VH-VL binders against o60147. Designs and how they scored, part 31

Target 1, 175 residues: o60147
Amino acid sequence: MLEKNKYLYIFRHIQTNQVLLSQGNVLKKTALFQLPYPLQKPVAPNGMRPAKLRKDHWVPLLKVEFPNESMFQSVFMQLLNYRKYRSVQPLTSDLLKLPIPVRRRKIMRQEVPNTIADLADILNKEKFPENSVRLQLSDKSDSEYADWPPSVQIDSEEIKLSRGFREKTTVDEAR

## First folded at step 1 (VH-VL)

Design c6 (framework fv_patecibart)
Fold by ESMFold2-Fast, scan of step 1:
Structure c6 (fold): chain C 175 residues (1-175), chain A 121 residues (1-121), chain B 107 residues (1-107)
Amino acid sequence: as target 1 above (175 residues)
Amino acid sequence: QVTLKESGPTLVKPTQTLTLTCTFSGFSLSTSGVGVAWIRQPPGKALEWLAHIYWDDDKRYYPALKNRLTITKDTSKNQVVLTMTNMDPVDTATYYCAHRDYEDSYYFDYWGQGTLVTVSS
Amino acid sequence: EIVLTQSPDFQSVTPKEKVTITCRASQSIGSSIHWYQQKPDQYPKLLIKYASQSFSGVPSRFSGSGSGTDFTLTINSLEAEDAATYYCHQSSSLPYTFGQGTKVEIK
């Protein structure tokens, strides 16, 4: 349904702190292609098999509600572009001094603050109406990674879902 | 080691409510990813999944029986309780509780010994 | 709901013979099939998970294969202790469902 295209769902990995963006409240396996570092050990010397999506490893980070699909698409595409831009930047000399596993862990841990900062930067550059964009966070302290514009309304209620955003099942469909 | 044990009445009259308790050891329902399911087996018939509950209190029920089933947990007692209302002779079965890990582990790796519940007047 | 149909319903097998049990799903379930062994008056025991992965402690004579709609459990050389009913179980969608069971007896 079109009405649902006004929400951006953001998930975090419980161990690595990596972030996935979704247009729907359920993560699709294709979202794993957003990750610069795979979640599982390579099985082939010359390459890496796609990681399996393990739903219990991904929890809600935040949910963004836009007044319409046009604003959603604009912000979503810009956020994906920011994320891609970050992934291709040269590593700093301090990171290059670290062993590869330690370096990757440090980079992955920054994805939550980076994603939140990028979202805020995009929203600060847009000319959205006051209180038109609603943010709901799983951990409200994560909002402190950025300064938010007047267009943003942060929900006082945190997301209390530990298994991701609501998944439709055959049980739910029977009602 | 993981162990589970079912307890409750072995005889239930039609229209009564059945309450079964699963007591377990070797894992905790405060651990992220873990869950406990209830599965039954009528005499000489196939296994039937009834319900399950996860560490975060997410609950799922077999659709045809959903209005009769309630699953709850008491993490401090290591117990999961299944309640089934309006019992009928066709509900006569051995009832099992089983361990599962939600972490992409949708199989039932350890089972209780089962408890036979007979529904008759 | 997804219906699982096992074949055969019953098989009487000579010791050391190969036993093949099939499970057919009414729709594609990828590899989300699991196999259980239930001996008389006992609880089910997990043998194979995700079509082909052996559960810890399960004898190597048990193996699984298949994907999509057709799955097979194989006992490579039947032992007397293998007399049991075998069930397949799908976890692809709720409600979880089981096959009707295949009873294996020693001849």
Scores: ipSAE 0.000, ipTM 0.461, lowest interface PAE 16.7, mean pLDDT 80

Design c7 (framework fv_patecibart)
Fold by ESMFold2-Fast, scan of step 1:
Structure c7 (fold): chain C 175 residues (1-175), chain A 122 residues (1-122), chain B 107 residues (1-107)
Amino acid sequence: as target 1 above (175 residues)
Amino acid sequence: QVTLKESGPTLVKPTQTLTLTCTFSGFSLSTSGVGVAWIRQPPGKALEWLAHIYWDDDKRYYPALKNRLTITKDTSKNQVVLTMTNMDPVDTATYYCARIEYDFWSGYFDYWGQGTLVTVSS
Amino acid sequence: EIVLTQSPDFQSVTPKEKVTITCRASQSIGSSIHWYQQKPDQYPKLLIKYASQSFSGVPSRFSGSGSGTDFTLTINSLEAEDAATYYCHQSSSLPYTFGQGTKVEIK
């Protein structure tokens, strides 16, 4: 049957805690362009392809189901705007005193709490119907990074990595 | 081909403990993405989910009955056991075990056993 | 807990007619609804998962649709072997719950 675009998947990198947004349960290679820092050590420019997507390095952080496409689009665009806003703000003096590699690791580790807080802030500003937005997390304790509005229903079950689910959430480099 | 079969007593007295065993073939609880659930159906009434256990030993129970229910697995025997304490005539039902497959958001019951009728009477 | 209400409770249908069964959830469950067929004195069999996905081996006359709170199971041309009770089941939140069932008879 015809599916509407109403799902948001958020993935995190198991080592760096960097976050990727996806408009479906399949994480595409092009999502890597969301990252400000490369996952692998930089190599000299020579016309080589960008960093490779490794499905074993990305795990679901949370997924959100919206009641319709217009609500999804509104929240998704606002979340992208929040991420843009954070990327252009001046760094704190504490961060500026750190060596660049240490600074980057500290910033990357905050992407999970920041993304969750941003999502909750957007949903708190919108006046969606009670229990209309469904949220499921891989680690339910991550919901504690924010206060959620009445419009959000948090699933009692956490996201599990089954054989079928894992294959569906990550696209091989050839695709 | 996936098969499941329930076994246990067909008659239980009030206050006794019921122990049911689900024996299955065609899949293993050592592989990810599957589990076994127990669902019951009182005569002429709707289906009622009781509990399930996944391959990783994650256990879930119907909240109102959780103090009476215990679910365990024996991966080497391809068996899942449900224990229910303090049986009451209202617990008279056909008890089914079913395979729960985790997919997308949650699980669904794709293959079911034939069911075993358990009557609770004095 | 999430309550699922099915309608109608009972339907007597002549062969080849279209049958529509409705399942309504007390709160939004997305697409986490599944449909089962139970013939008299038999165990339930999965027909449709996640509102609209047909299970393997299920005849094409069975289809599902809906999202949020309102869901439908359709049999587009009833056959004699389709006489059964049909149940919806939600897996959106624990405890998992079932509807009360819809009995479909031939005649």
Scores: ipSAE 0.007, ipTM 0.570, lowest interface PAE 10.1, mean pLDDT 82

Design c8 (framework fv_patecibart)
Fold by ESMFold2-Fast, scan of step 1:
Order: C-alpha cells, then sequence, then structure tokens
Structure c8 (fold): chain C 175 residues (1-175), chain A 120 residues (1-120), chain B 107 residues (1-107)
C-alpha cells in the first residue's frame, strides 16, 4: 500500500514569519496551538478563545519527503520537541531590555531560520541513506540557514503555490 | 581495492564471550559516510544482521541481542571488533564483516567469513 | 521488526530463461531494499542497492524494481554462473533484516 504520512509540510506566516508544521498539505485550525505567541488574543466572556486560522495568511516554506512513515514520524516528533524546547528557554538579557511587542516580533522573525537549522540538525544526527530525503523550498536561499547532510536532496525547482501545498491540477500546470 | 578479513576463535564453549576482529584495507573508518557491519549466517540458514558502527563512532545493534553485543573500532589499526557475551549453541554461524560507504546500507564488500562453532 | 518474505523459495531454471524473484516487506520501506548473491560456500556479493541501483561490475542482466512493500529482482537471461541463493535486505528500520533467500539452480 501507499504511505500516506511521509511528507512534512512547513508553513510560514506572511506578516510575522512564524512557522507551523503539518502532516497534511492543508493547515488545520489545531495547528495554531503550536504558536508560542498567538497571532491575536481575543478574550471571550468565559476566557481566552483560540486564534482564528486565516489560510490566506500562511504560505509554503518547505516540503520534506521521507522514504517511509517511520522516518517521517521520527523527524516530525524531534522537530516538535526542538520547537517546544526553544519556547521554554530563558530569554537573554538583551531581549529582556526590549519592550514586549518589539521582543516578540524579533523572536518571531527568527522562527524560519531556527526551524530550518533544527531540521538540518536532526537530519545530520540521523543516519539516513544518501539522497533519501527530498527537500523542496519556496525560496531556495532559505536552505543557506543550515548545512545539509548527504541524505538530503534539494530540489532545483521552488514551490510556486501561494496557498498551502495543494497539488497542481491540469489547469495549474497549463499556466 | 576494499578488503576485509574476519579473525577470532573457531570454537567457543557455552556461556563464554566471543571476540571477533575485522581487519580491513582500502578505506578509512574516519571517512564521512563509511561504516562496518557484522552479519552472521547459521549453517544452511538466512543472513542475520547484528551490528553496525559508523565513522563518527555511532553504533546500532540488533535490539533482541543488544545486551550481549558490543561493537568498537580502532582507526589506527584499521580494525572493528565485535564481542558477544553468553554464547549458546544457537549462535553457531559464519560471521561476516562488511563495508558500507556514502551513507549507503548496501553492503558492497564483505570479508570471507569465519565459522564459529558453539559446543560443550 | 520488518519481515521480508521472498518468493519462490526454490527455482530450477533452464539456461537463457528469465528469472524473477520477489521480496515482500511486512510494512512499507520506500526504496530501502538491497539484493545480494551468495554462491555455495562463498560470502554474499551486492548486486542491487536501493531497489534499482546496480553495483559496479554487476552484469547488466541483473535488474531491480519496486517500491513500498513489493520488490523484484530480475535476471533477464540466466547463465550457469548465476546458480546461487539470492537475498533481499532492508535498511529502513532496525533491525536491518534479510529475507529467507531464494535458491536458483540450473536444470
Amino acid sequence: as target 1 above (175 residues)
Amino acid sequence: QVTLKESGPTLVKPTQTLTLTCTFSGFSLSTSGVGVAWIRQPPGKALEWLAHIYWDDDKRYYPALKNRLTITKDTSKNQVVLTMTNMDPVDTATYYCAHSEGYSYGYDYWGQGTLVTVSS
Amino acid sequence: EIVLTQSPDFQSVTPKEKVTITCRASQSIGSSIHWYQQKPDQYPKLLIKYASQSFSGVPSRFSGSGSGTDFTLTINSLEAEDAATYYCHQSSSLPYTFGQGTKVEIK
């Protein structure tokens, strides 16, 4: 049978540069719980409600294809753990000197380079076969945030999709 | 040309520890992407993977045998050593060491193998 | 652990005939399958790595195909020197298991 969960889809926010990880090519509202700083903090009569997912505000950052579901799960879990670890680290004194809005903006801007560096670190620690992991980016220059192991093959073609990782239809391919 | 050769005792008594040495030439175990594995084959049966050591000294073991197996390397001697504790007659097999390169797990060069018989 | 099942266990073939050996994995392994040839009382020799990549010096009559759970090794025109046991081997997850082997003999 086909392996459904062998792709990792990574999205970035067009305004804040925050990153979301997904096992599917379309973001689900529950992905917003990955964010350490909610995009908006609406206060309901009975407490804080989750932020609204605006799919038009999230664009593809990169897509990772693994040879099988086991390797995908291992890397995906490790990447989530790296992100959780980063979110609980003490802030540096330089960051603490900044006003809260400026501090958060600075932290959010680093999520793309941090996520790419974390992914590369995980793949460098794994002993995956040569050219077994395929990486496709929306902006190939983002690959320069890290040194990649021989297991990684970076696609020469960039992702051209503006909304999620929806597969190109015959109409999209004709254009 | 890559060559590997296994050496060690041909007879081992039950409960004893087996120590096998793989001596190689034509490659270095300090080269990125290179590794050496131990694979065994009981007489008339299929191949069984046991352990693998990587250039960076990272190690992988057959999980069911992990508490009995130790793989080490000595870069200066061009050797990889496998030790297996508490030998049993069921461990009677031809033991091979094999090379891998370029982060590949297709074992491209093998030693001739050494038959280890476990009997009382 | 991943179990690799080869078919057939044994095959007796006339020279110049086509031989097909299959290997089925108990779960998907992508393309992380390798094929070895072992002649009697000899060590195994690598034929094909990662399902379809021929190793250097291997005769062109040997080819591999497949992905996921089903893999095939093909010998297009069997020669007398090809009498051997053939093994598939997966490197997708620990332990890196081998199939039970397929013995090919000349009629």
Scores: ipSAE 0.012, ipTM 0.566, lowest interface PAE 8.3, mean pLDDT 83

Design c9 (framework fv_patecibart)
Fold by ESMFold2-Fast, scan of step 1:
Structure c9 (fold): chain C 175 residues (1-175), chain A 120 residues (1-120), chain B 107 residues (1-107)
Amino acid sequence: as target 1 above (175 residues)
Amino acid sequence: QVTLKESGPTLVKPTQTLTLTCTFSGFSLSTSGVGVAWIRQPPGKALEWLAHIYWDDDKRYYPALKNRLTITKDTSKNQVVLTMTNMDPVDTATYYCAHRLEYGDYFDYWGQGTLVTVSS
Amino acid sequence: EIVLTQSPDFQSVTPKEKVTITCRASQSIGSSIHWYQQKPDQYPKLLIKYASQSFSGVPSRFSGSGSGTDFTLTINSLEAEDAATYYCHQSSSLPYTFGQGTKVEIK
C-alpha cells in the first residue's frame, strides 16, 4: 500500500483561500492542524472557529502525481517546512499598513500563490527526470504563479470543482 | 518563460516628463497576487525601488518621489507604464521593470533595463 | 527608511576560496532580506530570498544566513562566473531599500 502515496492532493478554502495538503483525495480532520490560525469571520470578534472539517468548504486546487513514494515524501515534507518557515517570518511592509481584518484576509489569500511557488521551487531544486511529475490544476491560470522545470508535465484537463478529486467509478455511472 | 522588456526615450531634458513602458510575457496581471515593479540604478550606484502595481490596481510609490510618479497597467496588452515628472540630471539611471508577487517581497525576474540620460 | 550597509565594498578573491559578504540593517528586519547578483552590463538576478532560502536554479555554493540586523551571503567555493556585484535588499518596511553593493572579482 506504500505505492498509494504517490499523489499529493492540494485543497483551497472557498472563502479564505487557505490551503491544505493531503496524501488522500479526501481531507481528514487532522489536516486542519496545518493552518496557522483558526478559520474565522473577519467582522466577528469571536469568529467561527470550526471544531470539525467542513468538507463542502474545500475545493481542489491541484493534484501532483510523483513517480514513486520517495519523491512524494520528499516534496510533501519540504512543502510543510516551507509553510512552517513562512509562519515565523516578519510580515511585509505592505501588510503591516493594513487593518487587522484586511491583513488576515490577504495573508490567507496568499497561501494559494505561495503553495504553488513553493512547489515549483522544490521541483526546480530536486532535478527530477523530464516529464516525471504530472500536475493537474482546477484553474490552469494558477500555473502562472511559477516557472516550472522540465520535470513537470501540466495536464491539459482541469480538475472539475464539482467532482473534487473523486474518480468516476462503475457505481457513479449507475447513479 | 517569464520575460520583461523596458522601452522609452533614452534622452530626456531637465523638467520634462519621462514615460517608460514595460512589456512582458509568461504571466498575466489578471492573475491574483501578480505585480510589476520599477527599480532604477544610477551609474555606479545602488538599486532604488520606485513603485509597484498589482493585478487589482493596488499601487505603492517611493514616498519621497510619490508626487512625481504614476504607475498604470494595461492588462490586455501585458504592459505596465511608469511616468515621472520634472526630470533632473540626478534621475539619470538604468530603469528596470521586474516581476513580483504580493505574497513574496523579492523581485524574481527582471527586464534588461533601459538607460535614461537626463541632460540639457 | 532602513539603511543597509554592506561589507566589504570590494574584494579580489582567488578561485575556489570562500567568500563572505555581510549586510547590516539600521534596525531589526527579522528575515526580510534578499540577495541579488549583478554581473557587468547585466540585470540583477535573485540568489537568496528571506535570508536563507535559495532561489530556483541557483548553485548550491551560494547560501545565506542571519536574522535581525546582521546577515551574511556565503559563496563556499568561488568560481570564475561569480565575478559580480552583490546587493542585499530589505522588504521589512517601505520604502524597500538596497545595500550599496559588494564587488567581487577574481584575483
Scores: ipSAE 0.000, ipTM 0.540, lowest interface PAE 11.7, mean pLDDT 82

Design d1 (framework fv_tocilizumab)
Fold by ESMFold2-Fast, scan of step 1:
Structure d1 (fold): chain C 175 residues (1-175), chain A 121 residues (1-121), chain B 107 residues (1-107)
Amino acid sequence: as target 1 above (175 residues)
Amino acid sequence: QVQLQESGPGLVRPSQTLSLTCTVSGYSISSGYYWSWVRQPPGRGLEWIGYIYHSGSTTYNPSLKSRVTMLRDTSKNQFSLRLSSVTAADTAVYYCARDIWTEGYDLFDYWGQGSLVTVSS
Amino acid sequence: DIQMTQSPSSLSASVGDRVTITCRASQSISSYLNWYQQKPGKAPKLLIYAASSLQSGVPSRFSGSGSGTDFTFTISSLQPEDIATYYCQQSYSTPYTFGQGTKVEIK
């Protein structure tokens, strides 16, 4: 009867714009396994290596609320699959012609637009009920990276970066 | 070389929990992305049960999800399957498999030999 | 869930014959289709991934083609060791689903 996991928490790196997906409102060290090893060529999964987690370098990008655990699991796993797909795709000739540091920065900085576009693509392919999926962003302009289906409702209130995804904030902090 | 080996009881009584372990050698389960269980009832086709991501996150076949739990033990390089409330319909050969992605595609490249589990009183 | 349907369910052919098996998905899966060989009493073995990519160590007589909903698997010249059941599997979406299998026998 009771559904436990219906929230997807997405973080971005403050400098590189790399993205991490989380089932919880706090990043765990294991989330770093999502990051590709900074190699010049696409590599098989065993070529990826985790970095050390510095929690102060990761801020909320968006929070997705699903009506039930089944929908959450479907979308979460599809996003991980899209992410795996992107990290092992051959680099385009345009990217290969760029100097290595420029190429690396360009690839990493595209992770926010790519993640948002992937999320929207998945939600457009799924036949969820109208207004059943709720998005809350830290910066509402990021919603413009994609066209959203009728199933999505974007929250008018942005996420407060000072508290991350934590539910409780001190009611008198603004006073 | 990468090898997978299933182990666990070959006979389970109805209503009990089926428990199987997959031991991986030649490769760290923490270095792979996904590890799957697939079953095959005698004389029938293949049914995917679920996978566990290297982080411990799981995805299960909706037809089985209320009864399935998968866990990992990185110190022993193992992952396991528990299937609760078993019936005769759960009698099958159970395979563990490595679920990798190559050039954006998911595939099962290494399989265990399979362990026959019979559900019988 | 995506339903996978194979045709035929069984076939008999002579050594050296060209054998073709088809697989149909209930919705478009792009090229996210794998083919496996299963010999009696053995675990399945990956032959083809991404609809048409030959797995390392697999003989070149095996090939795959197709995209979207319709896929084919071909053995260009059937050998005695190819007696097995062949399964297609979609990896486009979870739950992963398999076709019902095609049993290949020699006349």
Scores: ipSAE 0.000, ipTM 0.468, lowest interface PAE 14.8, mean pLDDT 81

Design d10 (framework fv_tocilizumab)
Fold by ESMFold2-Fast, scan of step 1:
Structure d10 (fold): chain C 175 residues (1-175), chain A 121 residues (1-121), chain B 107 residues (1-107)
Amino acid sequence: as target 1 above (175 residues)
Amino acid sequence: QVQLQESGPGLVRPSQTLSLTCTVSGYSISSGYYWSWVRQPPGRGLEWIGYIYHSGSTTYNPSLKSRVTMLRDTSKNQFSLRLSSVTAADTAVYYCAREIDYGSGSYFDYWGQGSLVTVSS
Amino acid sequence: DIQMTQSPSSLSASVGDRVTITCRASQSISSYLNWYQQKPGKAPKLLIYAASSLQSGVPSRFSGSGSGTDFTFTISSLQPEDIATYYCQQSYSTPYTFGQGTKVEIK
């Protein structure tokens, strides 16, 4: 028997503010494919795998608990689609005036507010039952990036990570 | 809507400078995006030469960097390519193109018709 | 520089056939890959950008997929007007590089 996941974790890079989505409280190397700006050089050509994941550079931004796996999957897939859509849009004239490195830092810093706004937009479009979705934020002020529907219950509490989250990456992920 | 057109001599002598101009209509080059040159030797594939950003900053293919200069003339809505010390290996169709950027990536959405430049005596 | 290798270099297919072209990057380029169509004597035309996004005005029979190092371009039902050379191009880092091209012909 398989028990399906109903939790969405979103992580923030401590230096760049880039965002990673995860179906669980652990980050996998494949999550790096979500990033428009790679953190590290790719692994050797013989492997053709994503660059090594530095778990100590990622902190939880928020955690969402859905009432069932179906709602989780719908929101998770929509959020990935929103991120994909944002990554391919032409840049605004204001951004085009900036040198590439400055522009990229500005775009990366916007990922946190953009992801929160996208999540809220998806939840507003879905007609979930009142107080059925639980949102936990590491910093409650981040809730101000969006207007939330009646389906969302916002809590401010420490987000608990798996015991393996900060385990040795070279042993668990490189082999 | 947006159109690009190359112009310049179709014949250049060895050791001279190849000079091409791209005239853009339907969009102001100072308003945004990157403006690129791409070449294609007869019967062969595509090679990116470089781009000029709407601000005037440039990036060139390292294989050509010592010989390439790109400039813009915003009053005429044009950007140009100069390639010095040409040889027969520089014989190609030269295309100008608009390069739209998004975060870390870009794509060429509009191209000129191409101008054949032959390097010969 | 990032090397882009296309396969096959050429192919012949019949009208209505499903045509698949592959492109391999020498290092990971995430999803920063574009596909262009070039007909004889004409400039290249953008078909697909960001690995899988269809350019406006391009027929839905064209599609792209892939991420990292391996990418695929598909024509679901080949039409006579699709006879052309197709190029992949990475935009992950400068210098931008193109595959060597795949020539698509009718049998």
Scores: ipSAE 0.000, ipTM 0.504, lowest interface PAE 11.9, mean pLDDT 81

Design d11 (framework fv_tocilizumab)
Fold by ESMFold2-Fast, scan of step 1:
Structure d11 (fold): chain C 175 residues (1-175), chain A 120 residues (1-120), chain B 107 residues (1-107)
Amino acid sequence: as target 1 above (175 residues)
Amino acid sequence: QVQLQESGPGLVRPSQTLSLTCTVSGYSISSGYYWSWVRQPPGRGLEWIGYIYHSGSTTYNPSLKSRVTMLRDTSKNQFSLRLSSVTAADTAVYYCARGDDYSYGYFDYWGQGSLVTVSS
Amino acid sequence: DIQMTQSPSSLSASVGDRVTITCRASQSISSYLNWYQQKPGKAPKLLIYAASSLQSGVPSRFSGSGSGTDFTFTISSLQPEDIATYYCQQSYSTPYTFGQGTKVEIK
């Protein structure tokens, strides 16, 4: 009970590849405020509004277990800051030449590799104990987007989806 | 409550640089949106010149790209247009406008317009 | 560059008439089309965005429709204050381009 908030869940949109961060295994509607542009909804007259959360459109990308809440909070806040920084960075000349819908799709598609790289960068800068951070991915090949520090232990078991974004027990593989 | 106001010389000599500033109130130019310049020669239609993204990235109309520079001054909440080597064809009313590029790219707020005449 | 062809270049109609303006893009722009009203000596005013969405504070007599390459803008019952030049604008890609405008006058 006192060890609450030591898990970081990262979710991705099945169509757009946009990323949402969560402190638990269930996305809350407030997580939509992380998105810079709305998904499939009308533009508000005075600006963008958050889309309604459709949980069936989001799947786990990865799960990080920290040994304590302090380490979790440090990494979570830094990751949010990295995301804010990326949202205000200049777009490349190549992206600016593309039609706006195509440009949006390319930017969205890059959120998964960018988020994984940002997470690894933060963990490389922190001096956490060896094997103190446990990383579990839905697709283990996504770990190849970054070089991980000795503090990170990548779980051999992938997250298996059940009822949307819930984990399920892995079936033993044949000998 | 967002307001845009153009300022700058109304008369520019041929071959010189046209320079205009847009002062924005009610919203920080570094917080969002694309900040644009659009011109209209007397009796003619609208021509998009370019925009500066809230991050400082610029995109210019290819027809004007070699002559256009846009800059922002976040401390004064202003963005500016410089158009070099002007001719009589650059005589126009110049508008600054806010563009919502990621939500259908419409211009929802406009300055009142500043007439710039290119004449000796 | 995407070219926007707007028609007619001008029209005269009576108060209460239905007025229709058309805009054609040289390639598909999905629904990335906006409509503006410009009165003499004034800046353009956004009326319709995303082909068919009415801007806040704009009278319901204004409407837009279409997708892809062909778009229409309609004033269901022309009022005296509607005399203006109307422009379509595509935002599918840069450079953003405008139609040449339609001048609406009262007969």
Scores: ipSAE 0.007, ipTM 0.513, lowest interface PAE 11.9, mean pLDDT 80

Design d12 (framework fv_tocilizumab)
Fold by ESMFold2-Fast, scan of step 1:
Structure d12 (fold): chain C 175 residues (1-175), chain A 120 residues (1-120), chain B 107 residues (1-107)
Amino acid sequence: as target 1 above (175 residues)
Amino acid sequence: QVQLQESGPGLVRPSQTLSLTCTVSGYSISSGYYWSWVRQPPGRGLEWIGYIYHSGSTTYNPSLKSRVTMLRDTSKNQFSLRLSSVTAADTAVYYCARDTEYSGYDFDYWGQGSLVTVSS
Amino acid sequence: DIQMTQSPSSLSASVGDRVTITCRASQSISSYLNWYQQKPGKAPKLLIYAASSLQSGVPSRFSGSGSGTDFTFTISSLQPEDIATYYCQQSYSTPYTFGQGTKVEIK
């Protein structure tokens, strides 16, 4: 079965470029609570539920393999804290000049570079053994958003977007 | 809390127009979602009538399309159903419901239902 | 129109029993299937959406599975408050269509 304790699966939304973190290779609807901007139009605070998860709208961004659960939990928790920190920062004056839909689109487009930079920053601050953390990306050029420490080994093979983090069956392809 | 409440006459004569209003609280109908009407004849199953998108676009069940009109009143946060040329077969409990459109289009909030009897 | 065939039309079971209801679509609807519970005199209540996702606030004894044309709804341990009629509904295309309903009763 899957070792959820060692792997961090990071997904990207195909339309908005928003990012979701997952401990499993399949997204759960509770992951949508990570989003600062809902995928649907704003709803009233009362009676709000997370937007429904469209699994076909989320594609793999990268997979991180850690040597043990302790390192995984530390990094995962820190990434969630970085995301919370970013969501409460004041907007720049340049962003405030933009119409709300344009502003949100611009902020959302930065989530991929920001998540990769945050991951690298965390890994650079921690003292992990050489080549102990393995990264596999869907687009290898995304590794260029950051400088990686010696603890990181980047896989030469990319994740195939059409399969997600798993091999597709004939039934899966019909979805 | 999002709430939907149907209102309108409970008795309509054959050949006349059935008119119902759904009042929404806790969310602006012009801000998102599809807003639907679903009916249920006594002792029978559920039948979807149609929806109105937050932009005003409508889609109706083909079986009812020639008789159905749906409208929005954004100032009152209401959407309405008009069903013309009614017969006894239109006797049903009528529900309004919110259609989420995200991962599969479900009805997550429903009104309590309003019984409309078509009788002379 | 997509036709939804639901079975059985009714069932009687004891408290604690595993109850299974099936729904078949006349064409592939991917995972665009919802399950609703309706108690007498009440509006339907969403239990399961996107074939297998549990609605917030719904007890974990309810579950759904399937994709394409064949879908299953399960109550793992029937409780007295589960006496109701259950409906499946496809949301793949308009007009949205419902199954005929399954009436669940206690023996």
Scores: ipSAE 0.000, ipTM 0.455, lowest interface PAE 14.5, mean pLDDT 81

